# VHH binders against Large ribosomal subunit protein uL24 (rplX): the designs that were tried, part 14

Target 1, 123 residues: Large ribosomal subunit protein uL24 (rplX), of Solibacter usitatus (q01wa3)
Amino acid sequence: MAIAKRKPAEPVRIELKKEDTVKVLTGRDKGKEGRVLAVNRETGKVLVEHVMMIKRHTRPNPGKQIKGGIAERESPINASNVLIVCPGCHKAVRIAHHIDKIAGGKARRTRVCRKCGQTLDRK
Key: E = the ipSAE of ESMFold2; O = the ipSAE of OpenDDE; V2 = 0.75 times the mean of E and O plus 0.25 times the DockQ between their complexes.

## First folded at step 11 (VHH; framework vhh_7zox_3)

Design w4 (from u6 with T101E; at its last look DockQ between E and O 0.07; V2 from the best seeds 0.00; counts 0 for: placed apart)
Fold by ESMFold2, look of step 11:
Structure w4 (fold): chain B 123 residues (1-123), chain A 123 residues (1-123)
Amino acid sequence: as target 1 above (123 residues)
Amino acid sequence: DVQLVESGGGLVQPGGSLRLSCVASGFTFSSYAMGWVRQAPGKGLEWVSDISSGGSTYYADSVEGRFAISRDNAKNTLYLQMNRLKPEDTAVYYCAKDSYENPTGYMEVFDYAGQGTQVTVSS
């Protein structure tokens, strides 16, 4: 290896969730907004609709009902390169938190917009 | 049965420091994310800080740079070092245990079963 090997890292903490709208902060897609399609906490990356589009060649496999061809697909980007867009105030914002008490001496932490206070979690 | 025993609160002047402790029992401490929440008079619960089972730390904006969370897995003890205390830090502070064993330490649902420890910042 060119550098010393790194120990496997603990999974990355990501506060983004599937279906969040995010704004891309850097790179070729800077300024685009898109829906989070997937979150990979093992790699710290997300798929964002229409962002980092690549062409994917799929070999035909009729035995698995795979026709083959060329299709465009999103490729992963680092979660640190996006910010959530608040559905209420339409700004790219940092996430704040609200706590609701629930039964049994428990509580639930939910995500809210730091600027306007609207929930970022689905009701 | 899960037990969380907070201590270290008191009356301090603005600008002062306190260190809170939480001694935990009834579960495998090292396997869970832990954190602090607080409740100011007449207010709801507010998230303050959490620390993953792997030691990664996270803070609310209002305390970042002034508070430091840490854990000692050998002593089953969670700490919160609070520096440059302000009157708005006045609250009962509760130790929080993630309800789920997860390595990322994101506490969405958590237990806060202790009596808390009062921190009062005033002249």
Scores: ipSAE 0.465, ipTM 0.777, lowest interface PAE 1.3, mean pLDDT 86
Fold by OpenDDE, look of step 11:
Structure w4 (fold): chain B 123 residues (1-123), chain A 123 residues (1-123)
Amino acid sequence: as target 1 above (123 residues)
Amino acid sequence: DVQLVESGGGLVQPGGSLRLSCVASGFTFSSYAMGWVRQAPGKGLEWVSDISSGGSTYYADSVEGRFAISRDNAKNTLYLQMNRLKPEDTAVYYCAKDSYENPTGYMEVFDYAGQGTQVTVSS
């Protein structure tokens, strides 16, 4: 029975981007702020610097010059459990979008702070 | 992290030709409509052309018949062949990514653009 290849789950819409600064809303690291290291749109999770730190045992691999030991690394957190910190007002905010119509019937979409209107997109 | 890198701009005489390229990374290129927008000195952004994920092309009236948009999904590259260039085509040309993953359709809203490449048409 040919296992029907599950249509890849529609990517979870995450408005966060790498290098965003976010604040954790819930859990052990509530209130912590950190930079987004990675966004996984398939799982709906983000890696945030110094957030959800776990200890991982690494087996020594001399062939790859990997020293065995315990390494601490970030673990993914649900994107819904963090808010972006606005670089303008320095508050944890929800992302709004500004739509600018351009000539030709197209529009540019930009991320903005819902509170102060500051653009969240980096040049 | 989404990146769009334009190249191929330059100085040409009226009636000349240029071919722009845009190398995309950080997203599933083949799943998105892509396009070109331009900004002439002292003017706002103007839509030039876009191509669907399926390869359907659409052009602004000002460039129809002179420009040809294409894509190579294997290379994550968008192209714009510009023929019969006019002085009014002088602008910074930006590669644009559709904000939404659409299996079919043209770009209506874009959220990412590259650094742009300068196209100057002058005698």
Scores: ipSAE 0.568, ipTM 0.849, lowest interface PAE 0.5, mean pLDDT 90
ESMFold2 (binder alone), look of step 11: mean pLDDT 83; pTM 0.841

Design w5 (from u6 with A33Y; at its last look DockQ between E and O 0.74; V2 from the best seeds 0.50)
Fold by OpenDDE, look of step 11:
Structure w5 (fold): chain B 123 residues (1-123), chain A 123 residues (1-123)
Amino acid sequence: as target 1 above (123 residues)
Amino acid sequence: DVQLVESGGGLVQPGGSLRLSCVASGFTFSSYYMGWVRQAPGKGLEWVSDISSGGSTYYADSVEGRFAISRDNAKNTLYLQMNRLKPEDTAVYYCAKDSYTNPTGYMEVFDYAGQGTQVTVSS
């Protein structure tokens, strides 16, 4: 019986990038700002610094000099529940796009602030 | 050599419809994100829509709900169905090839575009 290989799920569209500053729009951490630590396009979630903190029980590992105890770590938040904070106007904004033409006909779509037009991409 | 040839542009009245086509050659069409960008008179390039290799579609806010991007990998052809056209949709429309074969969730960089096809929406 040929096991039909399931077509791999396409990644979720997330235009946030690591090191972006985002503001939480909803939930327990509403209003909190933090740096994006990771983007997961498979789950559609982002990991934001000091956001959605959970307690993790760590088992002692003497071989790794890990003391057992309770540690806090960030947990993923849905990317739709955060907005990027514009470095120009310092507001939580939606992302717009500008296309920059590069030499040789290559072009790049850059992220810009929908409010003030400031580029959101790192120079 | 990579070639993209757009067609289907023309003059239409507001509220009208057009269907653009782009025939691709010189690369493995089915492996790449493809998209449409446009340039209105006196304005820069604007991202319109893109479609993943797997068929996931994405749209700019300005065209969402009115335009539909699709592809026929067997024919190496990209399409853009444009409905409820507005004067502000007047532009040269370009077919664009993603620079990368890897799924990124959206078209960020493209390395080739066609000659473009003129779309004019006017009463």
Scores: ipSAE 0.378, ipTM 0.695, lowest interface PAE 1.4, mean pLDDT 89
Fold by ESMFold2, look of step 11:
Structure w5 (fold): chain B 123 residues (1-123), chain A 123 residues (1-123)
Amino acid sequence: as target 1 above (123 residues)
Amino acid sequence: DVQLVESGGGLVQPGGSLRLSCVASGFTFSSYYMGWVRQAPGKGLEWVSDISSGGSTYYADSVEGRFAISRDNAKNTLYLQMNRLKPEDTAVYYCAKDSYTNPTGYMEVFDYAGQGTQVTVSS
């Protein structure tokens, strides 16, 4: 008893990374800036700190010591609706790339600010 | 242990075409993103194009519409069809292999350990 399945789709190409600061370009949170908390390449969406806040109700479960109540959390937003904010020039910018040679016949394609050239990759 | 052998370069007039080939060995070719990078005289490496294991293609703005990347997994061979060549395309072209499964869906760290193939576009 086998069920035919479609091949899983390839990951969505998203150049944003966890810990990037981004600015929201559209919608109810337009203009807000926040830290990327997660990137979901299956759906093409990101979680941005304090953006698209929703209230989620948690049922009490005394057996697991869960009191219950209302918690606020971020909901996903399309990655195409945000731009990275450069830590050096403090502007929402498009990402450019630089290639650096590294040991062992390898190279790294890194993200840089299109406007000021500063690296956008993590410290 | 990765081996990448580029060929197909040469001297061509502006507006001409060339087809580059890269024969790969030492890894499971069909499982990796593959791509092309180039280095013009006196310049750093520049990303040109990549192709996913599933066949999705991506191009630098400077070559989109003129270059076409493809792969033949049965022959462990990567290709770059270059049309409407310009003097600015003059460079050594290197075949590139994604070093690992890249969570961003593009080659971030890659091997370019072949000798490259020289492309010269001049009148």
Scores: ipSAE 0.459, ipTM 0.763, lowest interface PAE 1.4, mean pLDDT 85
ESMFold2 (binder alone), look of step 11: mean pLDDT 81; pTM 0.825

Design w6 (from u6 with F110W; at its last look DockQ between E and O 0.60; V2 from the best seeds 0.00; counts 0 for: pae E 4.0 > 2)
Fold by OpenDDE, look of step 11:
Structure w6 (fold): chain B 123 residues (1-123), chain A 123 residues (1-123)
Amino acid sequence: as target 1 above (123 residues)
Amino acid sequence: DVQLVESGGGLVQPGGSLRLSCVASGFTFSSYAMGWVRQAPGKGLEWVSDISSGGSTYYADSVEGRFAISRDNAKNTLYLQMNRLKPEDTAVYYCAKDSYTNPTGYMEVWDYAGQGTQVTVSS
């Protein structure tokens, strides 16, 4: 019986982007702010600078100049547990969207602050 | 050539319902996220809802819980069930095609839209 290949899980919609500043809403690091280092749309998690720090054993990789040992690294946090910090009003906010018309009859959805309307996308 | 044809708009009283349809042609419908945007009188384009190629649905806060987006890939048709309509829902509604078969399934940018269908909610 051919086990029907599970359709790959649809990526989770995460509106956060790398380099966003976010505030942690819950857990050990509640209230901490940090820069988004990575976004994983498959898992729905983000890596935030200095958030969810764990000790990781690193194998030496001479080719990458990685010394073996115990290093402290960030661990992923659920994207739902963080809010973007608006660069305009400096508050942790939900993301709204503005529709921008672009050349060629195309339009783009731009992230904006729900509170102050500031664009959250870096041009 | 890509074609999107909206239908189903009309005049309804507040609290009423409408079901919009969008028939797509000229591209592999099932491979793209699709969505609805609207433009109210004197206002800019507003994102309403989108559905990924995998069927994940997303809604603007203003319509969440009232509108339901769906698709029939066999019919190349996109739907928008609109319930509990409000006067502020009055707008021309446009069907939009995602510009890319992006792995994220998000419709952030669209390259084609239909002619639109007028939805008027008034007592």
Scores: ipSAE 0.073, ipTM 0.511, lowest interface PAE 2.4, mean pLDDT 86
Fold by ESMFold2, look of step 11:
Structure w6 (fold): chain B 123 residues (1-123), chain A 123 residues (1-123)
Amino acid sequence: as target 1 above (123 residues)
Amino acid sequence: DVQLVESGGGLVQPGGSLRLSCVASGFTFSSYAMGWVRQAPGKGLEWVSDISSGGSTYYADSVEGRFAISRDNAKNTLYLQMNRLKPEDTAVYYCAKDSYTNPTGYMEVWDYAGQGTQVTVSS
C-alpha cells in the first residue's frame, strides 16, 4: 500500500463555501437551514447563520463601567454535519462536480447539484 | 515546457486491476497537487482523484474504495491503482497538474495531458 497520511499543518479540504445555504443533518439543530458565514479549513468546521447558538455572558464590572449582559453567537459545527441546499431544486443535496474544458489546455472543476445538475458556484 | 505522459491503460475484464502511471517534467513536481480525470465515449470530463503536494488523497464517490492515487516525488511520477474495475470505468484517463500552487491545496483549475491512456473494461 502506497498511501500518505495527511499532514497536521495541511488544510482540511471542505467543499462548502461562504454564502452557501446548508441544512443541518444531526444534532440539536437538525433540519435548520442557514447561510455559511465562515469555513475553517484548519479545523474542518463551519459557522452557519443561526445554528449552534451559544450565549456569551459579559460579567458586570462597575469599576470599568461595564453593565454586563448576554449576547448570542454561532459556534462552529463540523462540516460533515451539514448538506448544501441547491438554489435550483431547493433540496439538501450532495455535491457533485462538473469539469469544463477552458482555454489553454486547462480544465475547471465546479460544484453542481447531484440531483438537478444546477451550478452551486456563484457567478 | 510542462509535459505529462500517461501509460498503463489496456483491456481488462470486470473485476480486474490496472495501474496507471504519469511521468511529469518541466515543473517542480513536488510543489503541485496532481490528479486524474477521465472521459468516457461521448461524455464530458469527469474528475476521478487528486493528491495534494503534502500527500493527502481525495476521490470521486464512484471510485472511492477501489482506486488509490499515489505519487513518487523522487521519480516525478503520479500513479493510479485501479482495482475491481467495472464497465463504467471505461474511459481515456488523463493526468492533471494543478495550474496554481494554493496554500489550501484545493485543486480548482488544472493543466491536463492531451493524449491520455485508454482503459477498457468489458467481458
Scores: ipSAE 0.206, ipTM 0.614, lowest interface PAE 4.0, mean pLDDT 83
ESMFold2 (binder alone), look of step 11: mean pLDDT 83; pTM 0.848

## First folded at step 12 (VHH; framework vhh_7zox_3)

Design x1 (from u6 with T104Y; at its last look DockQ between E and O 0.86; V2 from the best seeds 0.52)
Fold by OpenDDE, look of step 12:
Structure x1 (fold): chain B 123 residues (1-123), chain A 123 residues (1-123)
Amino acid sequence: as target 1 above (123 residues)
Amino acid sequence: DVQLVESGGGLVQPGGSLRLSCVASGFTFSSYAMGWVRQAPGKGLEWVSDISSGGSTYYADSVEGRFAISRDNAKNTLYLQMNRLKPEDTAVYYCAKDSYTNPYGYMEVFDYAGQGTQVTVSS
């Protein structure tokens, strides 16, 4: 009997970016803050520094200064379980957006803090 | 040349509905995220909604649950179904194109080339 091919998963919208600082809202690491190391829009998850640490066997990677053996590493957390920490007010906040017209008939959508209005995007 | 032509605007009473359309040409429509922005009298541009090339949708909080964005790649057409309209929704609505071929639909930089379509919600 032929196994039906799964329909490709719909990409997940994530407003977080690499290097954002986020706060964990739920789970064993609730309250922890960390820098976003990676965003996976296919799975809807983010990798956050020092969050969801697990012990895993790793291959040596001299380029990344990773030693072989059993090492602790971060595991992905669902993006919905974290909030960005505003660099202005230092609170975990929801993301709002501001739009500015730029040259060439284009516009830029900038992330801003819903509480204090501080821009969350880095130039 | 990229061309976006909006239509479907009009005058409606509060609680009414409208469906906007945007016909795109001059680029591979299916490869780009598309979206809607609006400009109310005396206000700046406001992001309304966007849809990725993969079909992921995202909405501003102000329209979440009331508006529905969709696309027909075969017709190179973007749609915005607007239900339960409010006076605050009064604005010129513009169709926008992601400046980059990002399958996950975050339009940080986007183009808009249309003249817009006027939506007026008034009793």
Scores: ipSAE 0.515, ipTM 0.760, lowest interface PAE 0.9, mean pLDDT 89
Fold by ESMFold2, look of step 14:
Structure x1 (fold): chain B 123 residues (1-123), chain A 123 residues (1-123)
Amino acid sequence: as target 1 above (123 residues)
Amino acid sequence: DVQLVESGGGLVQPGGSLRLSCVASGFTFSSYAMGWVRQAPGKGLEWVSDISSGGSTYYADSVEGRFAISRDNAKNTLYLQMNRLKPEDTAVYYCAKDSYTNPYGYMEVFDYAGQGTQVTVSS
C-alpha cells in the first residue's frame, strides 16, 4: 500500500466526561438534556441517557440459550452535537478552563463554565 | 531535569506580531504534548494553546485565529506565532510540557519549569 507510511490516526479530543449533563443541539432529540453514559474518543461519539433511543434486535441462539428479542438502548451521537449543561447556572455552555498550581512545579488545567465560572469537574 | 527555555518576547504595538520559541531538553521532546500558558499581571496562569505529540493543535477561544502553535521535533523546539496582538495578550508566556508520554495526550497536568518570556502589547 503506497501510503502506508502515514502516522497513526489520533483519537478525537473530547472534553466531555462520563456523568456530565449535556444538551442535544441537533437531530431528532434536539433540546433534550441527559447524562453522559460513555465517551468514545476513537469514534468521536458519546452515549447520552435517554437520547437516540433505538430498538435492538438480538437473534435467537438456542445453542447458547439466547431467545432473542427487542430491547431499547441509547445509540451514539457525535460529541460535537451536544453542549455541557452547567450545574451552577443551568445553561448549555461552552467549556472554559482554569489552571491551579500544584506541588512539584506542576499545574492542573480544569474545566469551568464559560458563563458563570463554576467548576464542571466533579470531586 | 526538564529544561524549558523561552524566548522571543518583547514590546509591541497593538496589531503587531511576535514569534515565541521554547527550546527543550532533558526529555524525549517528540513523545509529549507541548503547550503555552501565560500569566498576566496580578492574575493566575491561563492556558493558551497546546499541540499533541501527533501534531494536532488546540487553542483558547481568546486567541484562536490569531495564534499558531507549531513544533520542530528535530530541533526540540516549540513555537507560538502571535498575530494581531491586543493589550489583553500582555503576559509572561511559559512553555508547558505535558506530564505524560502518549501520542494522544491532552495537557491536563503539566510542567512549566522555564523562566518565561515577557510579551507586552501597548501603545
Scores: ipSAE 0.489, ipTM 0.772, lowest interface PAE 1.0, mean pLDDT 85
ESMFold2, look of step 12: ipSAE 0.424; ipTM 0.748
ESMFold2 (binder alone), look of step 12: mean pLDDT 84; pTM 0.858
ESMFold2 (binder alone), look of step 14: mean pLDDT 84; pTM 0.858
OpenDDE, look of step 14: ipSAE 0.313; ipTM 0.633

Design x2 (from u6 with S56Y; at its last look DockQ between E and O 0.52; V2 from the best seeds 0.00; counts 0 for: pae E 2.4 > 2)
Fold by OpenDDE, look of step 12:
Parts: structure tokens; C-alpha cells; sequence
Structure x2 (fold): chain B 123 residues (1-123), chain A 123 residues (1-123)
């Protein structure tokens, strides 16, 4: 019997952005904070600086200052296991949203801290 | 010229359902994220939901689990299935177009909206 093609997985909602600071909520690195290096919405995972470090054989990449051989690098963590750290109140918080009218007849959806109301988006 | 035309609003009892539609024209619909925003009486504009060109969906906490956004690119139509409606869902609902092409991200800036469709939830 031909294995039926799996329905494409529903895309995972991630509202984190590159350069966000996040705190790990669970697992080996619980409590650690780090900068988001990459977001993968297909897998639902984020790459966080100094989080989920593993030893891996890495090809040399001079542009990223990566030496060849066995190197320690970050591995992806599930986005659900991290919270953004608010730059205002410095707490791990959930993201809320605010809509503002902006020039030119446009409107902007802005991420804000649910706790203190501070904007989480960088202008 | 960009045109967005909402429909499907109406009066429903609490717990009821509605399905909103938005027909788009004047741009390459499939290339843009689309979304819904709403404005309740005496309140500001509130983000409801959006869907990227790649099908990634995002929801406000207030509607998560009750509303479902979808799109039919062949028909240039955006949909919002609203279930388990509450009185606080009463608002004019607007279809919105993302200003940018983003296949995975949420709608951050939108530049066009329709005339809106009234949704009233009342016993």
C-alpha cells in the first residue's frame, strides 16, 4: 500500500523576532537568557544565543568566525519553551499587540509587553 | 487601485457563529499577508488575526481558539470564521492588506482596509 502523503503540517505561530532577548522556561537551560539568532516557523523552533549548546562537526566559515572541526554551537529550542524578556521591566513576558495609525494612511501592529506596556519592537 | 470589500457581518446571539469574507482586487493577493482588525464602539482599533502569504496564521489572545483565518488565493478572498461569539466581539471588522510581502511573518504594517462589516453579538 502506497504511504499516503502526509498533509503538510500547519505552520507554527511564532511572534518572536531575531534579536529579541528570550528566557528559557524549561529544560536543561532553564532560566538562561539569550538573544534570538534565528526563527524557524516551519519547525516551530528558535535559535538562542548560548542556549542548547552541542558539540558538532562544523565546516570552516570565515564570515561567521567559525573554525573547522568539532565546535560547540547552539541548537534549536522549541519556541514554546521561551518567553521574550521585556526591555522595560526586564521580566519574561507574553506578547500583546497594539495598533497605531501611522503616516501615509497606514497602521502598525506593535508588540508590547503584557505586564508594563513597553513596546517590544525596535524602531 | 487596491480594493478590499468585506461581507458576512450581522446580528448573532452569544455563542453563535459568523463567517466574514473579504474580496481583494488591484494587487497580487497571493503575495501579501492579509488580516482582520476590528473597532468596537468607543474603543481603538484592535488586531484580530492575520495570515501570511505562506499560510502562517496568527491570532489575538481574545479570539484564539474561537476564530479561524483562512484564504483562497484563487478567489482573492480572505475569510474569518468566528465561532462561540461573545458580546465583546461586537465591532466593525476590517480586512487589511500587509504593506510588505512576507511569506512567514505576521502582518506588521498594513496600508489598505475595506469599509468594514458590522458584527453585533447580542442576546
Amino acid sequence: as target 1 above (123 residues)
Amino acid sequence: DVQLVESGGGLVQPGGSLRLSCVASGFTFSSYAMGWVRQAPGKGLEWVSDISSGGYTYYADSVEGRFAISRDNAKNTLYLQMNRLKPEDTAVYYCAKDSYTNPTGYMEVFDYAGQGTQVTVSS
Scores: ipSAE 0.569, ipTM 0.787, lowest interface PAE 0.8, mean pLDDT 90
Fold by ESMFold2, look of step 12:
Structure x2 (fold): chain B 123 residues (1-123), chain A 123 residues (1-123)
Amino acid sequence: as target 1 above (123 residues)
Amino acid sequence: DVQLVESGGGLVQPGGSLRLSCVASGFTFSSYAMGWVRQAPGKGLEWVSDISSGGYTYYADSVEGRFAISRDNAKNTLYLQMNRLKPEDTAVYYCAKDSYTNPTGYMEVFDYAGQGTQVTVSS
């Protein structure tokens, strides 16, 4: 039987969450670690603190209290180019899942380190 | 009063195939992400697959390429086609309903109200 495939152009499931520490795997920032600032599940991209820095020139606008100048800001990077850093073993790891039963016939899926099993969901 | 009724399990040899079904009632089936979780003997619940209300599919690494999740909203039925079964797939399989509407198919908190269906893969 044929191997099932995911539909093309669909939203990307991103297991990363805001405030995760991640390590960049490729590109000009390879090896840097940073905090996830934002996750865009429609584009499959994340903003990572101090990664893919670009210069932005801001025009002065005294009416809006904007003095102007040059600022550095993060730009999006593909989520597939980073791995979460486990707070327990301090390694860039793949994510596994743990399911906890909770009240009312419900369960919660949480993220755990594939290497050491420590939770990645710090509540 | 959510009802989830799993069926289609059985005893198969390694390399075999099974197709699981889950008939749902008591909620608007088409509005919720659905999925499968499993519990092997002596182990906790393990996430297997989910499918968004819009039809996007996602799989655990251990089953990707071998299992195919699908849904028929007109029949309130969720399916799991399991191919190339391994002894490690032996478990009770439960149908899961997202506790909340979630258009991205991200199922973090879910209901698993059925009795499950046993899948045994053994020589």
Scores: ipSAE 0.319, ipTM 0.718, lowest interface PAE 2.4, mean pLDDT 84
ESMFold2 (binder alone), look of step 12: mean pLDDT 84; pTM 0.863

Design x3 (from u6 with A60Y E64K; at its last look DockQ between E and O 0.12; V2 from the best seeds 0.00; counts 0 for: pae E 10.7 > 2, placed apart)
Fold by OpenDDE, look of step 12:
Structure x3 (fold): chain B 123 residues (1-123), chain A 123 residues (1-123)
Amino acid sequence: as target 1 above (123 residues)
Amino acid sequence: DVQLVESGGGLVQPGGSLRLSCVASGFTFSSYAMGWVRQAPGKGLEWVSDISSGGSTYYYDSVKGRFAISRDNAKNTLYLQMNRLKPEDTAVYYCAKDSYTNPTGYMEVFDYAGQGTQVTVSS
């Protein structure tokens, strides 16, 4: 019986960027804020500093000079479960976009706070 | 392969109206934000409008109140109703597809595969 291979999930657009500050909306870490460490558009998840911490057990391997032990690390959280914290109003907000005309008739799209209009993009 | 076929362009007088259509194929249309961009003679690519998969709309400032974007997912078709057209609206209009599935509704990165449709507004 040919196991119907699930069509690979199409990459999901994540508007969050590395170094953004986000607030967790749900789960065990609800309300916690942290810096985005990584974004995975394939899985639709983000890695947030000190969020979804898990313990990883490493077996010692003397031959490879690997010290055994328990290390704590962040685990990915679904991007839909976090909101960016606006550097202007300091609230967890949805991202909007503003389009600016730049020299040469070109357009630039920037991330802005839906609440206060502050730009969310870093220089 | 992704295909976007624009139509509905033409010559109109200032104050006139046009309705553009874009028929999409080669991807799950309903999963992606879609939009319109335009290029006027001697100018760079300019954003016009975009619509999320959920139907949220965004408009470039120059077209706000005059243009209306919509979509019919059953027909894999994107529309742009253009009213009160101005000479400065003269351009080739292109249908744009978000590069990723977009749950948030704002397009940051896009592809367009159509040849575009010419819109000329002149007395």
Scores: ipSAE 0.035, ipTM 0.361, lowest interface PAE 3.1, mean pLDDT 86
Fold by ESMFold2, look of step 12:
Structure x3 (fold): chain B 123 residues (1-123), chain A 123 residues (1-123)
Amino acid sequence: as target 1 above (123 residues)
Amino acid sequence: DVQLVESGGGLVQPGGSLRLSCVASGFTFSSYAMGWVRQAPGKGLEWVSDISSGGSTYYYDSVKGRFAISRDNAKNTLYLQMNRLKPEDTAVYYCAKDSYTNPTGYMEVFDYAGQGTQVTVSS
């Protein structure tokens, strides 16, 4: 527990974005495809539609007006366990990057499919 | 207004090392993510690395483990230590400033405007 000089934090870099379609590579949902619902860059995890579904039981409590029941929700999966699915070639692919010039001496880094080169970024 | 002045390039043999520097002026350097992009002969721009205002570092896969980005906010200077250089690293390297503050420190849109510094890796 000694005091040390502050070091830069290194958050986990995730190339995935909300609304990407991904394919699960491992685990109980291997082979499923789903839409990315959320990306948590601090934990390196993503929520993927219909992936890692869990059931939550809520006990009934009529005195507190709680009806109870069972609800399903997605739980986080490591981003390293999914690949983006290219909307153009429909394959699970690694992400590459291209730089495009835009107005005012600016450039934008665009994600592209490593196999077919189609953009992976939304308009 | 914004000035970015690159230096430190040169001719090196494969496996060699170079350290690039970029002296910045005309903006509050410590408040912006900074990065390096490069352009090989006859090719488009390619993102290389960026570093957040807080010091978190990110690398294109082909340079990860070989290149190290750093910054010295007191000197308004960005660095790129380039080790184990390969012929495919041959390019003009440009210093880039984030056009917008990115809460995650991940540059999507960036400014580049300097002359760049030529790196040539050849026997």
Scores: ipSAE 0.005, ipTM 0.413, lowest interface PAE 10.7, mean pLDDT 80
ESMFold2 (binder alone), look of step 12: mean pLDDT 82; pTM 0.835

